VH-VL binders against ADP-ribosylation factor GTPase-activating protein AGD1 (AGD1). Designs and how they scored, part 31

Target 1, 225 residues: ADP-ribosylation factor GTPase-activating protein AGD1 (AGD1), of Arabidopsis thaliana (Mouse-ear cress) (q9fit8r1to225)
Amino acid sequence: MHFAKLDDSPMFRQQMQSMEESAELLRLRCLRFYKGCRKYTEGLGEGYDADIGFVNALESFGGGHNDPVCVAFGGPVMTKFTIALREIGTYKEVLRSQVEHMLSDRLLQFVNGDVHEVKEARKRFDKATITYDQAREKYLSLRKSTRLDVAATIEEDLHSARTTFEQARFHLVSALSNAESKKRFEFLEAVSGTMDAHLRFFKQGYELLHQMEPFINQVLAYAHQ
Below, E stands for the ipSAE of ESMFold2; O stands for the ipSAE of ESMFold2 at other seeds; V2 stands for 0.75 times the mean of E and O plus 0.25 times the DockQ between their complexes.

## First folded at step 16 (VH-VL; framework fv_bepranemab)

Design v1 (from u6 with light chain H98R; at its last look DockQ between E and O 0.73; V2 from the best seeds 0.00; counts 0 for: pae O 2.1 > 2)
Fold by ESMFold2 at other seeds, look of step 16:
Structure v1 (fold): chain C 225 residues (1-225), chain A 119 residues (1-119), chain B 112 residues (1-112)
Amino acid sequence: as target 1 above (225 residues)
Amino acid sequence: EVQLQESGPGLVKPSETLSLTCTVSGGSISDYYIHWIRQPPGKGLEWMGTIYTSGTTNYNTAVQSRVTISVDTSKNQFSLKLSSVTAADTAVYYCARHETDSSGAFDIWGQGTMVTVSS
Amino acid sequence: DIVMTQTPLSLSVTPGQPASISCRSSQSLLYRYGKTYLEWYLQKPGQSPQLLIYKVSNRFSGVPDRFSGSGSGTDFTLKISRVEAEDVGVYYCMQYIRLPYTFGQGTKLEIK
């Protein structure tokens, strides 16, 4: 655990502040990284759209199965080429989706979710601290002559303010602990998973095109007659 | 019982980096705020920085541009690095524990290690 | 920065007699919920500092009851009711309410 005790000491509050500053610095780096990832996945999506457009143009150039132009340009082999190119586009879309899910979404969750929770928890903690301080001041100002119903209200307000303060403290500690836990291992895992997704993408593409090599050679050999 | 022991080179040249370790024995390092405090010869005590159980730090503003405090849980060690040292950094360096189960007392100190900055 | 000023910087005391050391902070050391975080340390010759008093008036475990602390706000006092030979050394007050943590200049106690 990042907190051994919830004792409200100067050093405890200084630890909280140090963790908040660390989370904010990481948020800024994550935001820049997210924007880079956003642009990259948009590029993959545009590349996929271009792949499909290229395949459609190639199919139209060759015409249908019964088209004399299609037959003249090696029709059945051309169909294998267009199917293979369409599959490569599918691999690219899988890569785009994996990068988005593994990395872009996690970066955005940290920036807009996890650090936002820290900021909201801090706000509630500060308000609860002020309310508790005020309730304590009223309680300490009670005199023996204070009317019983007024004193009872002040005592109940103190107990409620203490409970709210303790809950707010726990929530802030929890939010800080969550943000700190994501700092090293979760992001390293996400980046490594993204690299593995790229490895699989290139491996699938290579294996597909390698299977097409005999058909490539067949068309080239026949075209040179 | 818990003991702290500072170690490192006793002589450091000006402009180089002073590097010290604080080894914890007889207890777990995960429960402590660890502080580095120095004392120039014949002078008083100066707090340099604190590392919390989270691994985050606070530093004295007088040295914060030059100081780094870190932890290696696998070795039960904390470290202090102070860059760009001058003769003014000559001091006995202590590590001290802040007890998280008590009200913030520096209840355990290492024996201290003397570091001299000279050419 | 909170400046901690000790008075006197040196004193000589006949064994068995009382001693008193003053510590003044440049800002109040009162923290939330009525707590004040002011500590006293003794550094015996050739040794590292050792804790005597925490939170103004609480004796640390093993500290003789002849040591007592008092004060509030900005003014604090360490008293030794009967000075013993083993009490020789330099006494420091310290605050950690605000960063940076600061110590007093020290008060050297000698036996007359």
Scores: ipSAE 0.536, ipTM 0.831, lowest interface PAE 2.1, mean pLDDT 87
Fold by ESMFold2, look of step 16:
Structure v1 (fold): chain C 225 residues (1-225), chain A 119 residues (1-119), chain B 112 residues (1-112)
Amino acid sequence: as target 1 above (225 residues)
Amino acid sequence: EVQLQESGPGLVKPSETLSLTCTVSGGSISDYYIHWIRQPPGKGLEWMGTIYTSGTTNYNTAVQSRVTISVDTSKNQFSLKLSSVTAADTAVYYCARHETDSSGAFDIWGQGTMVTVSS
Amino acid sequence: DIVMTQTPLSLSVTPGQPASISCRSSQSLLYRYGKTYLEWYLQKPGQSPQLLIYKVSNRFSGVPDRFSGSGSGTDFTLKISRVEAEDVGVYYCMQYIRLPYTFGQGTKLEIK
């Protein structure tokens, strides 16, 4: 549990402040990580575009199934190579998408959503605190000579301000607990999922090229005659 | 009945890192803030830092660049590490518990462990 | 940092007589809701500190009635109505309304 005690004490507020500071430091680290992740996924996208361009150039050089240049490069086997190279490109695009959704989007949600909500909840808490303090001071200033209708209004205002304050305090506690929970558990799972996505990408690529090995040997043997 | 017990090496060489543990028995560490307080021989008490139930910390500014407090929930233990020690860090080191606003800041203390910083 | 200043630093008392220890903070220790977070600790010879008084005047469980705390703002007092032999030790005041938490220098109580 992130909060064992909810009494509004100096140590309780010091815990809240320590959690806010921790969340802000993590937000900055998440921004740096997000920028690295974005650069990485942009690189994968550029790599995919380059793969397609390379395959297109190779196909154009071959001149189609009946072209003498295409036959010189192994004909139907060369077509299998270009198909395989396109398939590897699609694996790369899948990897790019997976990294984006599993890691990049999660980092942004923490930065723009979860930490933003902590800051907004703090603002609401501070405002509610001021209102409650003012209502409490008015109540404590009541004299026996104060009109009964004025005193009743001041007491009603105190009750309302206290209720709003406790709601704002609970909301801030909830926002801090949510941000701390994400710090503790969710980023490890996101990074691990990203690693698994890489494992699947390389495994698929290896299996595809491994199936091409007899065709590669076939063309090399022909070329070495 | 909650008890706290500090442990660690009694002697640490200058410039090294002092490493202590505080073992909690008779209670759950998820319910307590844990503090580290030290006392140089013949001198008064100095609060070093606090670890909260969230795992976040606050440190005394006097030592904040050198101190790390952490928790190992699987061992029901808290740790204090103080880097780059000098003779001025020679002290009895205590861990202390805070549980509720209705019971003071440090309602249970460990017995303390003496650490001497010397060549 | 809030500086906690104790007076006197040493006190010698005849058994059965009262004792009074002063603690002054460099800033008000008044917190929200009228609460003041000033505490008193006793460290008996060879022992770790123990809590005596919290929030100025509340005796911790097991603390004898002869101990009482009072004060407000920046000026606080621990009184022992009739000193006994087991009261020997060093008394510390402490605040935790602001970081860092700070103790007074200590007041050594001795029996004459």
Scores: ipSAE 0.670, ipTM 0.888, lowest interface PAE 1.3, mean pLDDT 88
ESMFold2 (binder alone), look of step 16: mean pLDDT 89; pTM 0.929

Design v2 (from u6 with light chain R32E; at its last look DockQ between E and O 0.75; V2 from the best seeds 0.63)
Fold by ESMFold2 at other seeds, look of step 16:
Structure v2 (fold): chain C 225 residues (1-225), chain A 119 residues (1-119), chain B 112 residues (1-112)
Amino acid sequence: as target 1 above (225 residues)
Amino acid sequence: EVQLQESGPGLVKPSETLSLTCTVSGGSISDYYIHWIRQPPGKGLEWMGTIYTSGTTNYNTAVQSRVTISVDTSKNQFSLKLSSVTAADTAVYYCARHETDSSGAFDIWGQGTMVTVSS
Amino acid sequence: DIVMTQTPLSLSVTPGQPASISCRSSQSLLYEYGKTYLEWYLQKPGQSPQLLIYKVSNRFSGVPDRFSGSGSGTDFTLKISRVEAEDVGVYYCMQYIHLPYTFGQGTKLEIK
């Protein structure tokens, strides 16, 4: 486990500080990587738009074609080509979506979610520390002459402040442990999944075009009559 | 019974990297913070850095640009690397353990290993 | 950096007599909630340092009763009520409240 002991001490606090610094360094690297991922997925989207434009041009070339020989063989083959090319475009859009969800979103969650939660938990811990210290000072200043109802409220305030302090400390520990756990395994999984998404994209595209080979051969065979 | 043992070359040439290992026996590496402390011959003690159970570190600012402390959990070992060494880095190097606040900062020390920086 | 200043730097004492070593920090070692993290170590000749006292006044396990620590704020003292031959070595105070951790210069204890 990331924390061997949870008792509050200078070394415990120094461990927390070291984990906060590590999380911030990783956040900066993740932000740079996220920006690269955003540019890549925007490029895939632009590529999809270009695919649609190409298919539309091919459809226009094949449509309205009144050559009886070309209609007999060219029209049906052109329709098969445009259907196949549209499917390849959908595979590219699936790839874009997979990169976004598997990698870009995880990077952004770490940057804006997990590290942000560490920073917020630190702020709450610091505030709870001050409140607890103030409650201790007030309690230690009690005298026997203090009214019983005033002393009772001061004692209740001390108990509440102590409880809030310990809860804030544990929450900071939990936030740091969560951020630390994500460093190696979750990001490696995301990158590996992204690579698998690319493999599937190219394989699906290859399989689809491979199925088109007989139709190409049919046109060539007709041309050689 | 937990024991720490430093190991590494006793002689390092100037400008090279000093590399040491601290091996933990009789306990789990996951239970302890490990510190590196050095002592030049006839001089006092200087804390160099700490590696925590999280694998994160803090370093003495005086050596921060040159020092790296790391852990190999599979071997129950910690490592110290100090780059660009000079004669001023000649010292006995210790690793030390911290377990709990009720046991002090450095409750178990290794025997130390002497490293001399010389041509 | 917190500078830890020990006095004296060398001490010669007759066996059975008391010894006292002072450690002064350049800033207060008072930590949150009234805690102070000042430690004393002994390095016997040819050996690694060993922990004697933690958190100002707590004897580490196995440390004889004749060792005691005291102090607050910036001024701390290690006392040996009856020095024995096995107490020979160099004594260091150390703080770890603030990074970097710092040691005093050491006080060499010898037997007269």
Scores: ipSAE 0.617, ipTM 0.861, lowest interface PAE 1.6, mean pLDDT 87
Fold by ESMFold2, look of step 16:
Structure v2 (fold): chain C 225 residues (1-225), chain A 119 residues (1-119), chain B 112 residues (1-112)
Amino acid sequence: as target 1 above (225 residues)
Amino acid sequence: EVQLQESGPGLVKPSETLSLTCTVSGGSISDYYIHWIRQPPGKGLEWMGTIYTSGTTNYNTAVQSRVTISVDTSKNQFSLKLSSVTAADTAVYYCARHETDSSGAFDIWGQGTMVTVSS
Amino acid sequence: DIVMTQTPLSLSVTPGQPASISCRSSQSLLYEYGKTYLEWYLQKPGQSPQLLIYKVSNRFSGVPDRFSGSGSGTDFTLKISRVEAEDVGVYYCMQYIHLPYTFGQGTKLEIK
């Protein structure tokens, strides 16, 4: 959630560690979820391709108005069926795109981007910590006999190392805070959005086929007499 | 003035889950790390775990498979759950504060609550 | 785990006399930048623990100046310059540099 105080201490470092471990556990869950989303959207894409193939076959069956089979199936009504089936296919492609952009892309950004940034920030922080500790040891080893130009260089190195250390520390805090923000709100929004996308998909499909019901009944009644 | 108060059932049967709360008064729970420390009768102190202001935790490896520490911001409370308890879990349980601006690890302690694990 | 070993485990002192309690860690408690996070707590009879000393030698707010801490590396000492009746209880040292946080076994201080 947040850091109440940014002073460096063992407990501050232990909080950072706990947040890094939490982020890694979430990354693993997100990766599994992403793989499931990828399989799902691939299935929707294959389903769309199959829908188009089915509609094309049905249109070809009705092709050439001289065809007696076209007359037997009530040609103009069959055209209404193929138009409706093609439109249902486009609803499926919209659903696929929405799941990909709302959820799949966001999961991948977290896995490959946000958590990766935490790991890189940790690495830079560890390096800056070592450099700062070494610079501090050199400074504490200064004697009155040390040449003034050497002492000045050691002091400048210490200030530079401290600045780099503080920058790396705050960068790691920022990376961790960003990852925590995504845990708390962004994923809930993304999952809820994909549920809404599914609701919309089924509502549109239902409404379209509901409009087809009279034509379905007409064909069935004709076939039975 | 910040005060901590532990509460929960004083008797728990073996294999059940021990559940305690730590209620914070006189301060905001968002400012503190909260620690749980226990003390078996006549014995020393054992740190069980810490919950940070981020809501993440660290646990003592001795109990990490059985312990859960959590926060309920709406009730200004922290909780401790310890599953699959045995007689070895009989102890006084304390919650303690680390204020993120203070020096020292456990500068304020609750008064403690005794939990006995017995049939 | 860092083991914190206290000596003695029990101590009887006449009022007004000094007392000294030792704490030894199984690993150096020297932390980054020369800091050491070693603390002392007092648990009076029937009470919860109270912080006395933090970072080896700093008295916590409200702690009398007769309490002092010292040490470095693995060896630490709590001294009470003149023991008073209110000082009875069990004293614990504790480290929190490394997880898990660990306490010493305790040193019971009694008035003789």
Scores: ipSAE 0.577, ipTM 0.846, lowest interface PAE 1.8, mean pLDDT 87
ESMFold2 (binder alone), look of step 16: mean pLDDT 89; pTM 0.926

Design v3 (from u6 with light chain G34E; at its last look DockQ between E and O 0.77; V2 from the best seeds 0.66)
Fold by ESMFold2, look of step 16:
Structure v3 (fold): chain C 225 residues (1-225), chain A 119 residues (1-119), chain B 112 residues (1-112)
Amino acid sequence: as target 1 above (225 residues)
Amino acid sequence: EVQLQESGPGLVKPSETLSLTCTVSGGSISDYYIHWIRQPPGKGLEWMGTIYTSGTTNYNTAVQSRVTISVDTSKNQFSLKLSSVTAADTAVYYCARHETDSSGAFDIWGQGTMVTVSS
Amino acid sequence: DIVMTQTPLSLSVTPGQPASISCRSSQSLLYRYEKTYLEWYLQKPGQSPQLLIYKVSNRFSGVPDRFSGSGSGTDFTLKISRVEAEDVGVYYCMQYIHLPYTFGQGTKLEIK
């Protein structure tokens, strides 16, 4: 969505205001979402730590033990189980980092970067508008009796104020267009990428455990003797 | 020549949602602001809201809590939804265009569509 | 809200005679020391409103030259130099300087 014209009309400024209000509303929602995302990724990190602890305990119990009974009937299989469980843990850490990079970082950039730039551009635009309005007021107040050198200075100030105003308008439009572009597509892409990351995580975990199925059955069959 | 055509149900029951469509023909909607204006029978005109080329909106505070205006660029059409309607919402509903140049706020109007809210 | 007050609310005119409609806003419609955004619309019987005059005095495309607008600040006038039968309908003034956009109550023009 694009600005079709840059005419300084009431409707043009009303459009800009509507976009600024929309961006601020979204910023607040992004901040809440970011906090939820950070709590989720912290949980995944803690879960990874717990996975490692569980695998270490399992190894200490039997996975690397040289007990003749364990080695003869289950030791190497227990080692395969602990290796597989470690690998599943690393898939969880990959998921954590993907969520952080794809979603959490993008949410924070929008809040602290993109919306902040809109607010700064608005401030600069407002200041340039005031200067331009004042220059126009002086120009429109000129009379035929006004001294030529005074009139020339007023006209020069008007030209300078107009140029600065037009630059500030362009920068504000650019900042709003950037924020609107991120609103429309980038967050949907980020959420969809996060869902795909979850899909890959569960697929990898399932595939790995499925390949362990013969070893699981071997141990279960022995245990039922 | 750009033309606007409103369409939707002529009758809506109280407390339900009024849903109207404004279809744009003969031009691209990328250059227009679209407005919704209504007129109760025998009464004056009331601006309801505007959707800008950005897809953002401004609404009349009198209906702001009940109104939603949206766009479907693939179909060259705009929609108006007004929730929790009452008999007071009985009116002819117009969509109107603003082309951003030195022309006026509502330079092209649709034909209007009558909506009656009846028990 | 900017209140737009029209006078008269009803007007009967013999064909060929002039007509004048007043519109007063509760606030100035001068926008940023540059332009005044006051518009006039005509709604003919059974038809949608149509734009007549924009920015106080600019005639919209296809509008006959017997229509003219004037005024400044808060006081505006629409004049029809010679009323014709096709001019029958309700005339509205409107502002869009500030939200919400507001119309006058309308002035119904009839033929005597």
Scores: ipSAE 0.573, ipTM 0.847, lowest interface PAE 1.8, mean pLDDT 87
Fold by ESMFold2 at other seeds, look of step 16:
Structure v3 (fold): chain C 225 residues (1-225), chain A 119 residues (1-119), chain B 112 residues (1-112)
Amino acid sequence: as target 1 above (225 residues)
Amino acid sequence: EVQLQESGPGLVKPSETLSLTCTVSGGSISDYYIHWIRQPPGKGLEWMGTIYTSGTTNYNTAVQSRVTISVDTSKNQFSLKLSSVTAADTAVYYCARHETDSSGAFDIWGQGTMVTVSS
Amino acid sequence: DIVMTQTPLSLSVTPGQPASISCRSSQSLLYRYEKTYLEWYLQKPGQSPQLLIYKVSNRFSGVPDRFSGSGSGTDFTLKISRVEAEDVGVYYCMQYIHLPYTFGQGTKLEIK
């Protein structure tokens, strides 16, 4: 993560606040993107269901081997078409699943997980800061006349509060660093992977249909008799 | 030894965008917060904004709507852009460094560059 | 915004004599019961500002020990125990506890 020094200073806290604000702006954009992605994958699922329904209807229309409709459609060649169409529908369902895992899930993890963790870390840091401030105030109020056991307790409390504060500060730094890493690297990778998934989908579909070309020509020749 | 040098056009027309560059030499650009501070002729100093090592920024509310500070790590450069300038933006512009809480807010300054806003 | 008010705005001093500049902030500059973030800068004629004093009283590297800073809360003072010709310029106090960072109006120091 990109902290020049981890000193707790006004500028350090101003950097942290600027990173928290940046993460919140990105969360809002991710939420909008996630909703669009969900709508897209729902459409692919509906399209898959429609593809299967179309193929089932075509199979039912074709009937049995001695059926006049089956003979008119070229019989075994039409079976190859329905198998191919069913496979293309399966490719669409694979695409839907890939987009969901590569993109939708990552967007939701950022919104509900990573930014939430930043907010929780901030709350704990603020509480630890108050406790540390109170412990410092008590320590600075000590006088030479203060009982030794009371002074020792105040000094021990100060040390414990400082340790808890530094731990909370480190946790907030870590949460911000994680969110920043996702901002800079992970989403570009996810979008690019989604594009690659689409490329593979179209390539598989093309290759399958290209193999069907001789059978398409055979049916067309029969249909012109 | 770390040095900062501002550069950019000395004259900018009203309503245009002022664009300046701060070049860092003799040190690692990744370790510093960089600030922009300006000084109108014969007047005092005004902090304009800060860019942190994370690349995020804070700006003076007086210029927040018009100012953008950015970094180009490959060139060891920071930039200042100030849009819609008027005569009130005529000033010497400085960049300054902050490294550590064991020293001051602006422990190294550039030499400054004068920008005049005029027709 | 934290307003930083310097007094006087102009000062003429005989060489070898002391000088004193006051800076008052509209809010306390004590950060979390720990550190006070008040700084002093000198801008010599024709030059960029340079850091003199940070956190009230710490001299920056290379600053002569005739410069000293003091104060707490909202009231701060820069003292020069014996002014030299090289000390002429404009002195600024500055805070960065809260955004925006703000400077005092400046105190111009001249030799009589």
Scores: ipSAE 0.667, ipTM 0.882, lowest interface PAE 1.2, mean pLDDT 88
ESMFold2 (binder alone), look of step 16: mean pLDDT 89; pTM 0.929

